# Ledger of designs, part 5: VH-VL binders against Uncharacterized protein AF_1118

Target 1, 158 residues: Uncharacterized protein AF_1118, of Archaeoglobus fulgidus (o29147)
Amino acid sequence: EDFSMDAEQLAVVLLKNTISNLEMSNKFVEILDNSGSDSVYQNLWGVIYGALAVMAVNNEVTTALLDEVSKSQELSSKVGDAINSLGENSTVVFGDVNGSKGLTLILRKESEVLQNGSYPYSDNETLSEAYARVVAEFTSRSVDFIVKLFSKIDEAWV
Key: E = the ipSAE of ESMFold2; O = the ipSAE of OpenDDE; V2 = 0.75 times the mean of E and O plus 0.25 times the DockQ between their complexes.

## First folded at step 1 (VH-VL)

Design M18 (framework fv_murlentamab)
Fold by ESMFold2-Fast, scan of step 1:
Structure M18 (fold): chain C 158 residues (1-158), chain A 124 residues (1-124), chain B 106 residues (1-106)
Amino acid sequence: as target 1 above (158 residues)
Amino acid sequence: QVRLVQSGAEVKKPGASVKVSCKASGYTFTDYWIHWVRQAPGQRLEWMGWIYPGDSDTKYSQKFQGRVTITRDTSASTAYMELSSLRSEDTAVYYCARHGLTYYYDSSGWFDYWGQGTLVTVSS
Amino acid sequence: DIQMTQSPSTLSASVGDRVTITCRASQSISYIAWYQQKPGKAPKLLTYDASSLESGVPSRFSGSGSGTEFTLTISSLQPDDFATYYCQQYYSYPFTFGGGTKVEIK
């Protein structure tokens, strides 16, 4: 809960502007809209997990520049926690996504699947290896966007 | 060094079938998709289908459905594309090509390495 | 099917020129790949995911764009760059290619 309701609204606007043209982005936006009464922190992290999955599939974030935007220990910690918790609230599956065969991250919130779909796992890579690759991609590709997003929220609300 | 080496040129009569091979080396054959793309003289490149050699899963373009069969031999690290019921419009250079990245997100479809091409001429 | 339209179909240029080739998709897509093809040869990957430069490709090549309009730019044309260039979408099946842009000597 380190972010105000106004900061959450700004984050949603920034994420909606970034993730477009994907059916999955509408599902993540819908989940955020349905969570209006939950804690700001929980809802914001849910949106971030969804944005990470959509951006990974759509390849909208290609380079991480963590040093440029996150010199705050608190911000870096929050981003790290969000990425680390993907392993507890997600599954990784190989399958077809938008007509291409690839690695799909299925996000969960508690006992619910946030993204519909059942893509069978491919035997060409272990689940552990697939998960490590997804986490590495989020760390290298998505962290810069998340750090910049939270830095702009922090800057706007200081 | 990654290499894809294709079989030699073929001349066929209308109604015949042709089978083109693509031998891979320099990487783990079962870890990358192999796609087939053709190009008729003076025309655009046209995607035909793919095979995932690790489990023999295939996908074909609707245009070629029922005429194309893509297979593989893992012991030989070779993919095959067979096109049946040949017409004069099938005269083209046929390429095999490897997907540029392994399967970590929805971006299968750019081709980092290509075979040299196989000219198939269909004439009476 | 997603239709990919390239312009111009032919472009005459001199060594040292800045060359820009355009590819338009019939619907919004997130990314494309660009290929170079010389007579009698297989295509060679230049860029993927709209703007990512393939390893070993000279830095004078760059890709840009989003939505329905994408471009390939050669900042300073070299003799080795006279070739036909193709864009390709991999947003949905079947994967489709543009009609090609032939860059020839002026």
Scores: ipSAE 0.000, ipTM 0.488, lowest interface PAE 14.6, mean pLDDT 67

Design M5 (framework fv_murlentamab)
Fold by ESMFold2-Fast, scan of step 1:
Structure M5 (fold): chain C 158 residues (1-158), chain A 123 residues (1-123), chain B 106 residues (1-106)
Amino acid sequence: as target 1 above (158 residues)
Amino acid sequence: QVRLVQSGAEVKKPGASVKVSCKASGYTFTSYAIHWVRQAPGQRLEWMGWINAGNGNTKYSQKFQGRVTITRDTSASTAYMELSSLRSEDTAVYYCARDSLEWLSYYYGMDVWGQGTLVTVSS
Amino acid sequence: DIQMTQSPSTLSASVGDRVTITCRASQSISYIAWYQQKPGKAPKLLTYDASSLESGVPSRFSGSGSGTEFTLTISSLQPDDFATYYCQQYDSYPLTFGGGTKVEIK
């Protein structure tokens, strides 16, 4: 099974979402601050921070994102390599453990759930398999939240 | 097998309090929310509130704010709903139901429900 | 609070019929679920996020719609489908349910 190939595809989608989110960060922060207990908007910051945290596994990826966006395939390969280097017993963390505007997602074995917001995976699922599934879901939810957020922004601005 | 099992039927007098339990099994209790929903005879389903089973944070419907208290015991994988100052209008079947809290989990609505607990309020 | 209005309140149908139930929200929403409830039993989730079918639910059930108008369709009614159906919005708190549509034998 070739984990690196699968991780490359998912990393490209994650990086595209992160770029889109960063461009609107100041407006998103203003909306989040004014949203109170609305869980959709509170989770949005966690998604943005989570994407950045994944990319920070290799600090070169973050630098390349800003300066070498045209080398998106190279960036996805670097993210895949970093994840592959973690091994099956590693924990993947998305988000800010102390953040008030989002949730921290921690991917780990079901038997090792240690914190609120932990996303368990079975002993029959490898870390790479769990990561691929979680990143796909993370990307899908990020897109959904951004679409809903833009819809509400457009309603307020019209 | 994912399951929610509720405590048995209760008969209360007006002004009393009732506490219903909801025991979870077959999944990681702390990774989900538990909602409480009631249904009076012949009436629609009515949402009362929810609890994040992991951190204990709660959210209540304004209609029940001040009368409802939702708690959980992580060691027993059990959620509780206590409703005080009971009135005849509170006669209903009370349900607990599971919902995904994870920001990465697709929000499915309430996918697993308890069997319901009939609470009768009469003099 | 977002008000959810279902129509019709009751409909009579025969096995094999196509049944459509409508749910209207008092304001535009993006997230709605549909539930089936049989007498004396807890509700069962059928669809979520307007059009996504819950695992294990027969493909004859489908949800559609956007904005303020949503529908649940049963393409070929089966004996097990005689029940009351509820829509529920989860766009904002408090979560609210429709008044229900009872599908009964013709």
Scores: ipSAE 0.000, ipTM 0.495, lowest interface PAE 13.3, mean pLDDT 68

Design M6 (framework fv_murlentamab)
Fold by ESMFold2-Fast, scan of step 1:
Structure M6 (fold): chain C 158 residues (1-158), chain A 123 residues (1-123), chain B 106 residues (1-106)
Amino acid sequence: as target 1 above (158 residues)
Amino acid sequence: QVRLVQSGAEVKKPGASVKVSCKASGYTFTSYAIHWVRQAPGQRLEWMGWINAGNGNTKYSQKFQGRVTITRDTSASTAYMELSSLRSEDTAVYYCAREPYSSGWYDLYFDYWGQGTLVTVSS
Amino acid sequence: DIQMTQSPSTLSASVGDRVTITCRASQSISYIAWYQQKPGKAPKLLTYDASSLESGVPSRFSGSGSGTEFTLTISSLQPDDFATYYCQQYDSYPLTFGGGTKVEIK
């Protein structure tokens, strides 16, 4: 019960961290848009990938979850594998749940992301708007993945 | 008005290759991804792969690994799918389909489709 | 690979009937689209993101469900609705489709 609430609170903390990244990225894109140069497009994927790479479930979040789980030996044994999939690197997350496109995309190098992605804009969108949308979409999907993962863990604690 | 127009029907012998084209119009070709999906007679739709129309980067289904190649020509607003080492079970209608306005990582469903190209593989 | 199982394979119905088509995923997913395909034609998008209706699609079509169980409902079947319907997951690569449900006249 409380564990399900804690998972949602952790998702909020991750969203708060990504807001800072979005603000910084939006300022960068705004500067590039004002340049009026199409070389901006080549840099846009770099900025998007950079922002995705720093969207982090940090070691503190993983440690807090482990602390909570350690109070239940049964829960600890059931969710150990899931926790390992989140990774322990500061500012970088790796791992994925079967059937999810989630966090594995965040960890790819720029060339890999471009190979699996599409263009960040369409006929009716500025470069700044496209970037903000793509970052927001990835942030939302990453949060959904984390919430889904914690929901699965919560199901196991019964 | 978005439109995807595919090349005409092909009849091939086992072991041959086929190259199907998909000409796009009514939108900025390089801003969208094109996917290829086939359907054998009486069978389900089967995803083959996709291409980023702007930079040419591709991703393929593992089932078609080593046999499928997807390319595009930005000046002609045309995507191509070439399937080699054809077998009788490759007899199918091949469709190109556009991913909607999205990042490509997210909305991997198809808002516009080509009319289909029947490829028949027989001896 | 995520396997998509549709049921029934064939459904006989009359104009005015409420028709429900089911799609089951082999694992929990969040992203599914539904298509209508008429003989000799390409599929047409009906719904996406489980429940979002594509622009221009009649309101009698609706998608619902979550987790592993998803449905497409036609609230009052029209003559133009006799077709084969396919679900598609886009939660994970490779993208996979259901086996199809043929809605035919009783």
Scores: ipSAE 0.000, ipTM 0.492, lowest interface PAE 15.8, mean pLDDT 68

Design M7 (framework fv_murlentamab)
Fold by ESMFold2-Fast, scan of step 1:
Structure M7 (fold): chain C 158 residues (1-158), chain A 123 residues (1-123), chain B 106 residues (1-106)
Amino acid sequence: as target 1 above (158 residues)
Amino acid sequence: QVRLVQSGAEVKKPGASVKVSCKASGYTFTGYYIHWVRQAPGQRLEWMGWINPYSGGTKYSQKFQGRVTITRDTSASTAYMELSSLRSEDTAVYYCARGDEWLYGSGYYFDYWGQGTLVTVSS
Amino acid sequence: DIQMTQSPSTLSASVGDRVTITCRASQSISYIAWYQQKPGKAPKLLTYDASSLESGVPSRFSGSGSGTEFTLTISSLQPDDFATYYCQQWSSYPYTFGGGTKVEIK
């Protein structure tokens, strides 16, 4: 079996390893418990916030960047440019999520369909199976996207 | 079939350290958390920590932080738990147990357990 | 730490009886797991996520509950069921177990 690890898998490990020390640790557990519910957006936000917090703690440049991005329209534009360089139709929005101010990523317009109570499924797939699959796929892609996004931001910051 | 096989009983003096092994078979070793749980005679089960065999990442209960070290050898499909600075209160049966898939799960429950390793700490 | 309190500590029952074991958490949790342990042996998973029965576990076992109070029920006690039962929470670190309920022959 292949024992190598890439940056995306490491990000998941770091998030899982530190989640109990985050303000949102109980929220993360609650979100996982509600897998397949209307909380898909909260699941995505939890993963994004956790990954960013872990990266910020272990990288002073990333910590400074996150703090400055929240205060500066110019840096917010640079983050937007970095997202565009990844070839995705994505947007970074600063705002409140569940009463907590933070950085919100809107990864794809397709993701908004699920957030609004609509989602694609076909064949003999049940409702619960479709939700579980979409949540798993979105979570996996979100971690991958965040790791790559921060690599691009680090390039622009330097 | 999934199986976890632990090393044999140990007798140690206070202040010594002990290292217990847990050999996994019947599944992809790197796909699942391995947890360590102990049970002193007549007492409740007590969670000590976990390891992600894929990454080597660990989480420890604060009670054991600084005394416990969990490691793994992926080529041997074996996890290890080393407890140092042993006291008489550490006399217990030590279990390894398989948790959930690390990528999608969180190690919420333990579906397969090793047979247990009795560690006796006496002078 | 989330404290898990089981009651009763010891339960005397006869074959064919309905047995109910309770587990109370010191704060709200979403799901718990239940384990069976026989003397000299490792625990065996019975239910996870409160009510989900582990594969190969007899249907006479069932879990229920939410919030802070959870139960494990054995609908018709069999000779093989005399054992100690433990609940476990996973909502926060450290993962904690109940004190156990010993089901013994009446």
Scores: ipSAE 0.000, ipTM 0.483, lowest interface PAE 15.7, mean pLDDT 68

Design M8 (framework fv_murlentamab)
Fold by ESMFold2-Fast, scan of step 1:
Structure M8 (fold): chain C 158 residues (1-158), chain A 122 residues (1-122), chain B 106 residues (1-106)
Amino acid sequence: as target 1 above (158 residues)
Amino acid sequence: QVRLVQSGAEVKKPGASVKVSCKASGYTFTGYYIHWVRQAPGQRLEWMGWINPYSGGTKYSQKFQGRVTITRDTSASTAYMELSSLRSEDTAVYYCAREYYGSGEFYYMDVWGQGTLVTVSS
Amino acid sequence: DIQMTQSPSTLSASVGDRVTITCRASQSISYIAWYQQKPGKAPKLLTYDASSLESGVPSRFSGSGSGTEFTLTISSLQPDDFATYYCQQWSSYPYTFGGGTKVEIK
């Protein structure tokens, strides 16, 4: 894989639905940093960061990216707008910015507990188990989400 | 048992403010958003806004922007909705509701408070 | 704002009847929920994501639809089902509700 590729090639890689990892996420950030202010991807960076959070399958990276999205009005708006634009084609677990922030809150809160210790989430599962369940659910939907999201981006911008 | 319990009925004069409370129990209060929805007599349900109890972050319907303030007290597991500059049109039952993620699939309001009747009259 | 229009506004039915309530959105909707409300009570969630039934809701209730047209169906109306039903869109702010459909005794 040549990660020095242009924006169109990056979209093609994502549309082929390869689940990214920390290495891929780092390369996407590197490409965004190198693209300059006129790049389509620079203008879509919030959407791309949201997509990377879904695809990375790395708890540390996905939690950090989702946390960044939730803290930034600009990123949250871009991700929310992109998700809403998917309409009935969306298989995403969250429908808008509110849903995205809710998922981020759950993942962030559970991540904090996991770092400092594990507590019973309920009589039937621990916070670690709840976190694993949420991440697995998020990841299992990411394949369809990424394909649909980047098909929309490719259609509109690339 | 997951439960939301609201404060009692209020009678206010035009121009006054009202503050309704919503006490949560049976779950981790900071883990779930709380929404506020009102319903005037014989009218439709109307979404007012939400609060993230973890951060204190809020989102308001544009119709209520500038008049509504939603807050929370994490130590008391209680959310509050304050509506100012009351008008007769604000006479309604005000509900709080918890947003649930359904095992990460979808977000919806699964548990509702019993409602608080606010009457605005001279 | 996304406008949610329900039809009919009032529906008279008998126990055992099949009841269908329609909800139309002014724009394409990604997510919709249905609520049941009885006089003097808070709304109760019936379905979310158009067709997913909330835990504890009887199987006679079902939701369907996509885009701009959604329906709630009660396959065999029971005495406990006489109530007002509301749809709600989750797709964009502000979240909006339909005008309600009152299912009353014929």
Scores: ipSAE 0.000, ipTM 0.476, lowest interface PAE 18.4, mean pLDDT 66

Design M9 (framework fv_murlentamab; at its last look DockQ between E and O 0.04; V2 from the best seeds 0.00; counts 0 for: pae E 19.3 > 2, grease 19.8 > 18.9, placed apart)
Fold by OpenDDE, look of step 2:
Order: sequence, then structure tokens, then C-alpha cells
Structure M9 (fold): chain C 158 residues (1-158), chain A 121 residues (1-121), chain B 106 residues (1-106)
Amino acid sequence: as target 1 above (158 residues)
Amino acid sequence: QVRLVQSGAEVKKPGASVKVSCKASGYTFTGYYIHWVRQAPGQRLEWMGWINPYSGGTKYSQKFQGRVTITRDTSASTAYMELSSLRSEDTAVYYCARDYYDFWSGYFDYWGQGTLVTVSS
Amino acid sequence: DIQMTQSPSTLSASVGDRVTITCRASQSISYIAWYQQKPGKAPKLLTYDASSLESGVPSRFSGSGSGTEFTLTISSLQPDDFATYYCQQWSSYPYTFGGGTKVEIK
């Protein structure tokens, strides 16, 4: 990131990064769908966001990589296997409501950055407000994703 | 060194308008939001709004919406606050204040010396 | 609007005393700053984000708190500390200040 950016520019970058996470998540769903195995849904529906976290770098390169993965049955299968391997570590990956571990900890760390400022993303809301909005959206989409995963499980075992 | 220098005291009659200036120096003017905060005698500080000197964007407290206009002249590194339809209760010291830093902030590290605006018939 | 209520409104203390000022928000907030103001002067930033001290501020000042309750503490009051102190939230618009706490000499 360019630290020479002004507050609003940085805010845009951060929000876009969050949006990118959402897009990455969606792509990940696609990857799972392309994995060819319903077992990936059976093993751990919650690990998906954790897997994204493990991939660590949320940038255009990662997005490009995920795109490539989604286009490959073999690579999609490998991702599925990775999810299966992480299946027993959902708490570690995602954390808890206290934000002491996993993804929740990451969110808290990001929040700490936001806590240092209240520059507006737009004239209508502060960066914190904007971030909160995006986080809420992220959460909403996460729930939708979970529902989808569970639906897949049902389809797999009915 | 960072400095915010405000215009001098004003005496206005009810219904009039006042425009206070805040000249910034010692830093990149466009890099930091400028806020306006007022304080009536013996009262708490009251946030009025901010301006983004770079874009000219503003945000106002609803309390002052429609009466306050915050502007800036980047060439002069000066922010302005105009308050119209003045009332006696608008009598206060008006401060301009710089946001803490240019990427994250919501508090004010540098303040002008204040401008007393007295509204009396 | 978020109402910031400071207590006490006035506090009499002696040099060397530990002073605690409380700021309560009408709803949960995340971001608060504290200012010191002396008569006829503009406020001076003391601490931000509840706990971080502004550069140049003596270490005897400290901020803490979360949710709806925040505190500013002066571990050992010095002669230069007699002033009025204000909390300020910037969790949401409009930014709002507390009513102030005047720390005066006993």
C-alpha cells in the first residue's frame, strides 16, 4: 500500500480490500463447487474464510490466483483437500466472538487501525462507519455462504 | 511549526452573518481536515463541521445545517467558517482545529487561537 | 446524538493527588479523546483512542475505558494541571464533547 495516500484514498483502498475479500470468498465458493466433491462441504463449512486467511495476501495477485484455481479441476480439488485438512481447526482459523483468534483477531487488528481515525470515506460517513458497513455486509454474505454450504451438505446426503 | 491563525473578534447583530478565517501554516494544508468547534461562555465545546481542504468536501452538524458554510482557499492555505442568521446564542469563541493526521483521525492536535463572535442587539 | 457526560463537573485536588475524570457516553463508543483547556486558551490534546498519549504529553496522564465509560487519570497532579478537561467522541457524527471537568486547587 502507498502510505502517501490521503485518508480518503486509504479508506478507499481498505474498503476495496474488504470488498476484494468478499469477491475472493465468492470465488472460493466457485472453487468448491468446481471441486467435484460434495465432501468438501461436509467436512467444514466454516473453514472457507479461514482458508482465505491462510492464503494471507489479499490483493490482485491472490485474486488472480484464485481465478486460475477456479478454472482448474485439479487445483480446485487441491483446495478442497486443503479445506478437508483444516476441517478440525475451525476455531483456530475463524476465532471466537471475542476476537482473540483467527479471522476475528485479524478483524480486530484492522479495527485497531480504524480506531486511530475517523476520516470519512465519503462526506456521509466516517471511515469507521464505512468499515463497519462493509463488515456487516461481509458478515451477511458469510451467513449466506454458510447457508449455501449447508444446503450442499443436505443435497449430498439426502 | 504547525500554526492555525484565526481572524479577529467580531461583533454582529442578530440576523447578520459572520465569516471567520483560519490560516494554516507549517504543514501541507490540503493534507489535513479542518474542523470548526465553538464554545459558548462557560459551556462545552461544540463541533460544527469539517472541511476536506483537498476536495472542498464538507460535513456539518445537523444543528448548524443550513446556517454554516465551511470553505477553503488552498492558495492561501486558509479555511473559512461562515455562520448566518446569527442569534444571541451564537455568541461564542469559534475555533478551527486540525485533524490529528492525514490518514486516520477524528481528534484535533492543533487549534487556532479562537475567534470571539459576539451577537448582540 | 451521542451525549457525553463528564463527572465530576468540578474537582478540587492538591498537588500530588491522583485524579480521575469519568466520561460516560449515552451509547457505546469506540473512539474518544481528551483535551486540557486553560482559561482563554484553546484546548490541548492529551490522549486519543482512549489510551494513547499525544506526543509531548506527560506520562502522568493516561486514558482508559471502553463501551460507555472512559476515564482520564492524572497519576500525580502537578501545578500545571489545574485546568478544565474535556472528553470527545468521534465514533459517530456529530462529534460531541463532554461538559468538562474543572480541576481546581484545593
Scores: ipSAE 0.000, ipTM 0.580, lowest interface PAE 11.9, mean pLDDT 78
Fold by ESMFold2-Fast, scan of step 1:
Structure M9 (fold): chain C 158 residues (1-158), chain A 121 residues (1-121), chain B 106 residues (1-106)
Amino acid sequence: as target 1 above (158 residues)
Amino acid sequence: QVRLVQSGAEVKKPGASVKVSCKASGYTFTGYYIHWVRQAPGQRLEWMGWINPYSGGTKYSQKFQGRVTITRDTSASTAYMELSSLRSEDTAVYYCARDYYDFWSGYFDYWGQGTLVTVSS
Amino acid sequence: DIQMTQSPSTLSASVGDRVTITCRASQSISYIAWYQQKPGKAPKLLTYDASSLESGVPSRFSGSGSGTEFTLTISSLQPDDFATYYCQQWSSYPYTFGGGTKVEIK
């Protein structure tokens, strides 16, 4: 109904900040700025789903992410390749979030560490369950942005 | 308890610069964006920009591009906003505010108490 | 930039009254938040998605609307509710706020 250009801007902010200093973020911004041609569209799959993979942290998280977003063999391959390129995975740390136990998901990028947010978890929630919930949240947001982005690109093409 | 505590009031002359601090406590500082919003006397709130405390990445409102610099010190859990080339129109209360959720919400759940910056000759 | 226009600018009301504040965007938006501000204090978040009430905010507050017309309603005004209220769009950069509606004692 209402496909705001603002959603694309928010997607650029999310990806740029989550993977700041990664070449992928600059290429993603360049692709969005020049979107609207057939040559650009084919590159979006690798860049965008590679960025989603940067938000995953180990085999179990990767499997959950792939189960949620994999609709084609190409997407699965791109996400898998990106995860494999990360090497060592994540550090999970606990902090005080709103006066409660919290979960901060940190991704490895070679020797760099990227922070992807902080979430509280309930008394009956295990660390594994909190992890799955955080991955689902990140995947849902990223998938929504990608759907909006691709819909806008498709609308721009004649 | 989550708190954002700002530095005290400043009086500056036109052409000077001001640097306001915002010290966070009660949560993981690097887990939430910090935004800066100002309010001139009797005027509306005006968004200036944000910083990702983990990466140091920033975004500024076009109106303040070239005059505003937002930084942070992760060891001190403190964000800073520096505004240069001050004019009388920059007289305002400056607030820091925590982004509600992660990296792409645009509304603010906790605010600092505000810092009055007065620019006068 | 998206302009946010609030009406009325000032509203005189008594405890127990139903108060309605309107916010109009210069173009269609999907995301709006409402804040309460008392003199000398920072704003306090009330709603963050037109109608989604922030945790800890009394149920007498409610938000509604879509497109370009949005409303904040206080169903039964309490003494603590005398304040200035601001809408804010977060659909597009730069984020923009309304001019405010001051709810004052009759």
Scores: ipSAE 0.000, ipTM 0.488, lowest interface PAE 14.2, mean pLDDT 67
Fold by ESMFold2, look of step 2:
Structure M9 (fold): chain C 158 residues (1-158), chain A 121 residues (1-121), chain B 106 residues (1-106)
Amino acid sequence: as target 1 above (158 residues)
Amino acid sequence: QVRLVQSGAEVKKPGASVKVSCKASGYTFTGYYIHWVRQAPGQRLEWMGWINPYSGGTKYSQKFQGRVTITRDTSASTAYMELSSLRSEDTAVYYCARDYYDFWSGYFDYWGQGTLVTVSS
Amino acid sequence: DIQMTQSPSTLSASVGDRVTITCRASQSISYIAWYQQKPGKAPKLLTYDASSLESGVPSRFSGSGSGTEFTLTISSLQPDDFATYYCQQWSSYPYTFGGGTKVEIK
């Protein structure tokens, strides 16, 4: 709850978390590749399709819920009050286009931290070097993964 | 082999100012905050403020607002603390200390050797 | 400002004793560090949160606590441990230190 945290400190932490998440994603794809079987990708398509179907149902449920909220004056007034409050405070929360406050300030600081190749990630790497390494591997692995996944789409629903 | 080496002891009269330097080596200077902490004889440590050496941004303890100025020279890997309008109660050892860029950070893993500033008439 | 109150202010002990130093905060805090300081020298970091020991610090040192009460324990006091110990909160600006606990030879 300490609001005295420097936006640059937060940017470094968020970049480190992003790098760690990409490293975990790269390891997951490596595990899938090491399984060595097309059946893993076929089964994964089944999981992805199931998730998309659930999302479509969730959208219909959300629409039905919004219809019922619109019939309630109390609920509609609460939603309207929340929307107005967010709009009145939107610049505080999300920031401005120049990155002087809010989320856009943090995004600008992340860019500045990455442009400065001197920030450490580990004893052996700067933050910029680690981010470049992880992004390059993620890009390469995600392309390979997507190609493999889509090449098996017609076999997933047999 | 992180090192913070401070300038030597100073003797000042009331009303003067003092500028203490802190030369960093063994790490990337712009990657870590530098804090200034003082300790009067026989007293507890007292935090004065910090500088982000990358941006030059600072934060000061409210007690020292208006009297303290923290700066840096990135090409020399050196931070500076200037305290103005000195009083006898400002007699203390002044330390620089390193802080890591992390939202868990606020502790000081490496310290300079300290600079004694004596204010007397 | 968050006031940090250490007790005792002075502690007389013998080599081999178990020593406990207490630090109380004027309000609940999450982030505290402990430092050892010998005469004429800069403080040395012992713990960087309530229980996490800095690299190279002997395992006889341990920290604990939460909320408003925190302790530093030396399980078996050694000759090198006679020094003054400070707690420091880093939860809120300004960062503040305790008044110190001087550990002396009995």
Scores: ipSAE 0.000, ipTM 0.472, lowest interface PAE 19.3, mean pLDDT 77
ESMFold2 (binder alone), look of step 2: mean pLDDT 92; pTM 0.944

Design P1 (framework fv_miptenalimab)
Fold by ESMFold2-Fast, scan of step 1:
Structure P1 (fold): chain C 158 residues (1-158), chain A 124 residues (1-124), chain B 107 residues (1-107)
Amino acid sequence: as target 1 above (158 residues)
Amino acid sequence: QVTLVESGGGVVQPGRSLRLSCAFSGFSLSTSGMGVGWIRQAPGKGLEWVAHIYWDDDKRYNPALKSRFTISRDNSKNTLYLQMNSLRAEDTAVYFCARMGEYFDWLSPYFDYWGQGTTVTVSS
Amino acid sequence: DIQMTQSPSFLSASVGDRVSITCKASQGISSYVAWYQQKPGKAPKLLIYAASTLQSGVPDRFSGSGSGTDFTLTISSLQPEDFATYYCQQLNSYPLTFGQGTKLEIK
């Protein structure tokens, strides 16, 4: 019935429902296995939480939850805007990853590491191409996770 | 300081009911991200999660116990309850109440502060 | 349900020894594991959460490592007060489950 909540409380409810649905967390970990070590999931969640908090401040989270299918493009834009609003800086380090060539992507909010993942480097890529691919994959997976999360929460909430 | 104190344990006959209480201080279950729960330990055995409850009244139960046990709280008294019905000899254990994490780390449901436990013995 | 299996179930050691206890999950749980210490007649005490993060107030001789399915609790130099039973717990899926425990006894 009465679901009036401030934006911050809504973000917290979304976060709690993700924890309550540990099966979704397992799927997220499985998807991220190709993006680096197991600890990447915890760091990436910080970025997702930040995006949800910023969207909630703009009263956008509830709108996205009402119609996830038709608003997937709007959600992608909102996630991008939220990440930019948090002032993240990305750093890519080329080096050895478990005996193979690889990249480490570090997303930071000033003074804090929000995501640190190691990605295999393709032998047929330049460093610039590998960087663009890693950033695009990270962004795509983040958006995909949030859309899936919204779909699950919509079912649980309605 | 965070403190949790269990009470209500005792000797009870099979088939009877018992309600345990846990008085806590040093935190509020009204704080977003906070949770408290019950863990039990049978004599000479390991730990078994029973149930927990979050600040927004979200309740989670061990499936083996869900039909007989009910978790609840009274925020005005800073007290957690466990209502146990249809008790069996297998429910004989020390019952601990414990707090779940801090808000900034609540993504992981671990238990950071524990009470001393209250003993429940189910025997004829 | 995710089963947590500890190895060994019993361990004898001397003060000053380096001791390691292993915990294996029946399926991948990333870094969602916690470790507890329990002394006879006492409540468990949290030592480590998120596989490797040391709880405030816990001596730095305790450390945790591992990810996925295999986790290890290490005590770098055993002290008299460390003789206790140790439990791992997975935090990844409901129901929450604990290992069977490892009893650390003085040699």
Scores: ipSAE 0.000, ipTM 0.495, lowest interface PAE 16.1, mean pLDDT 68

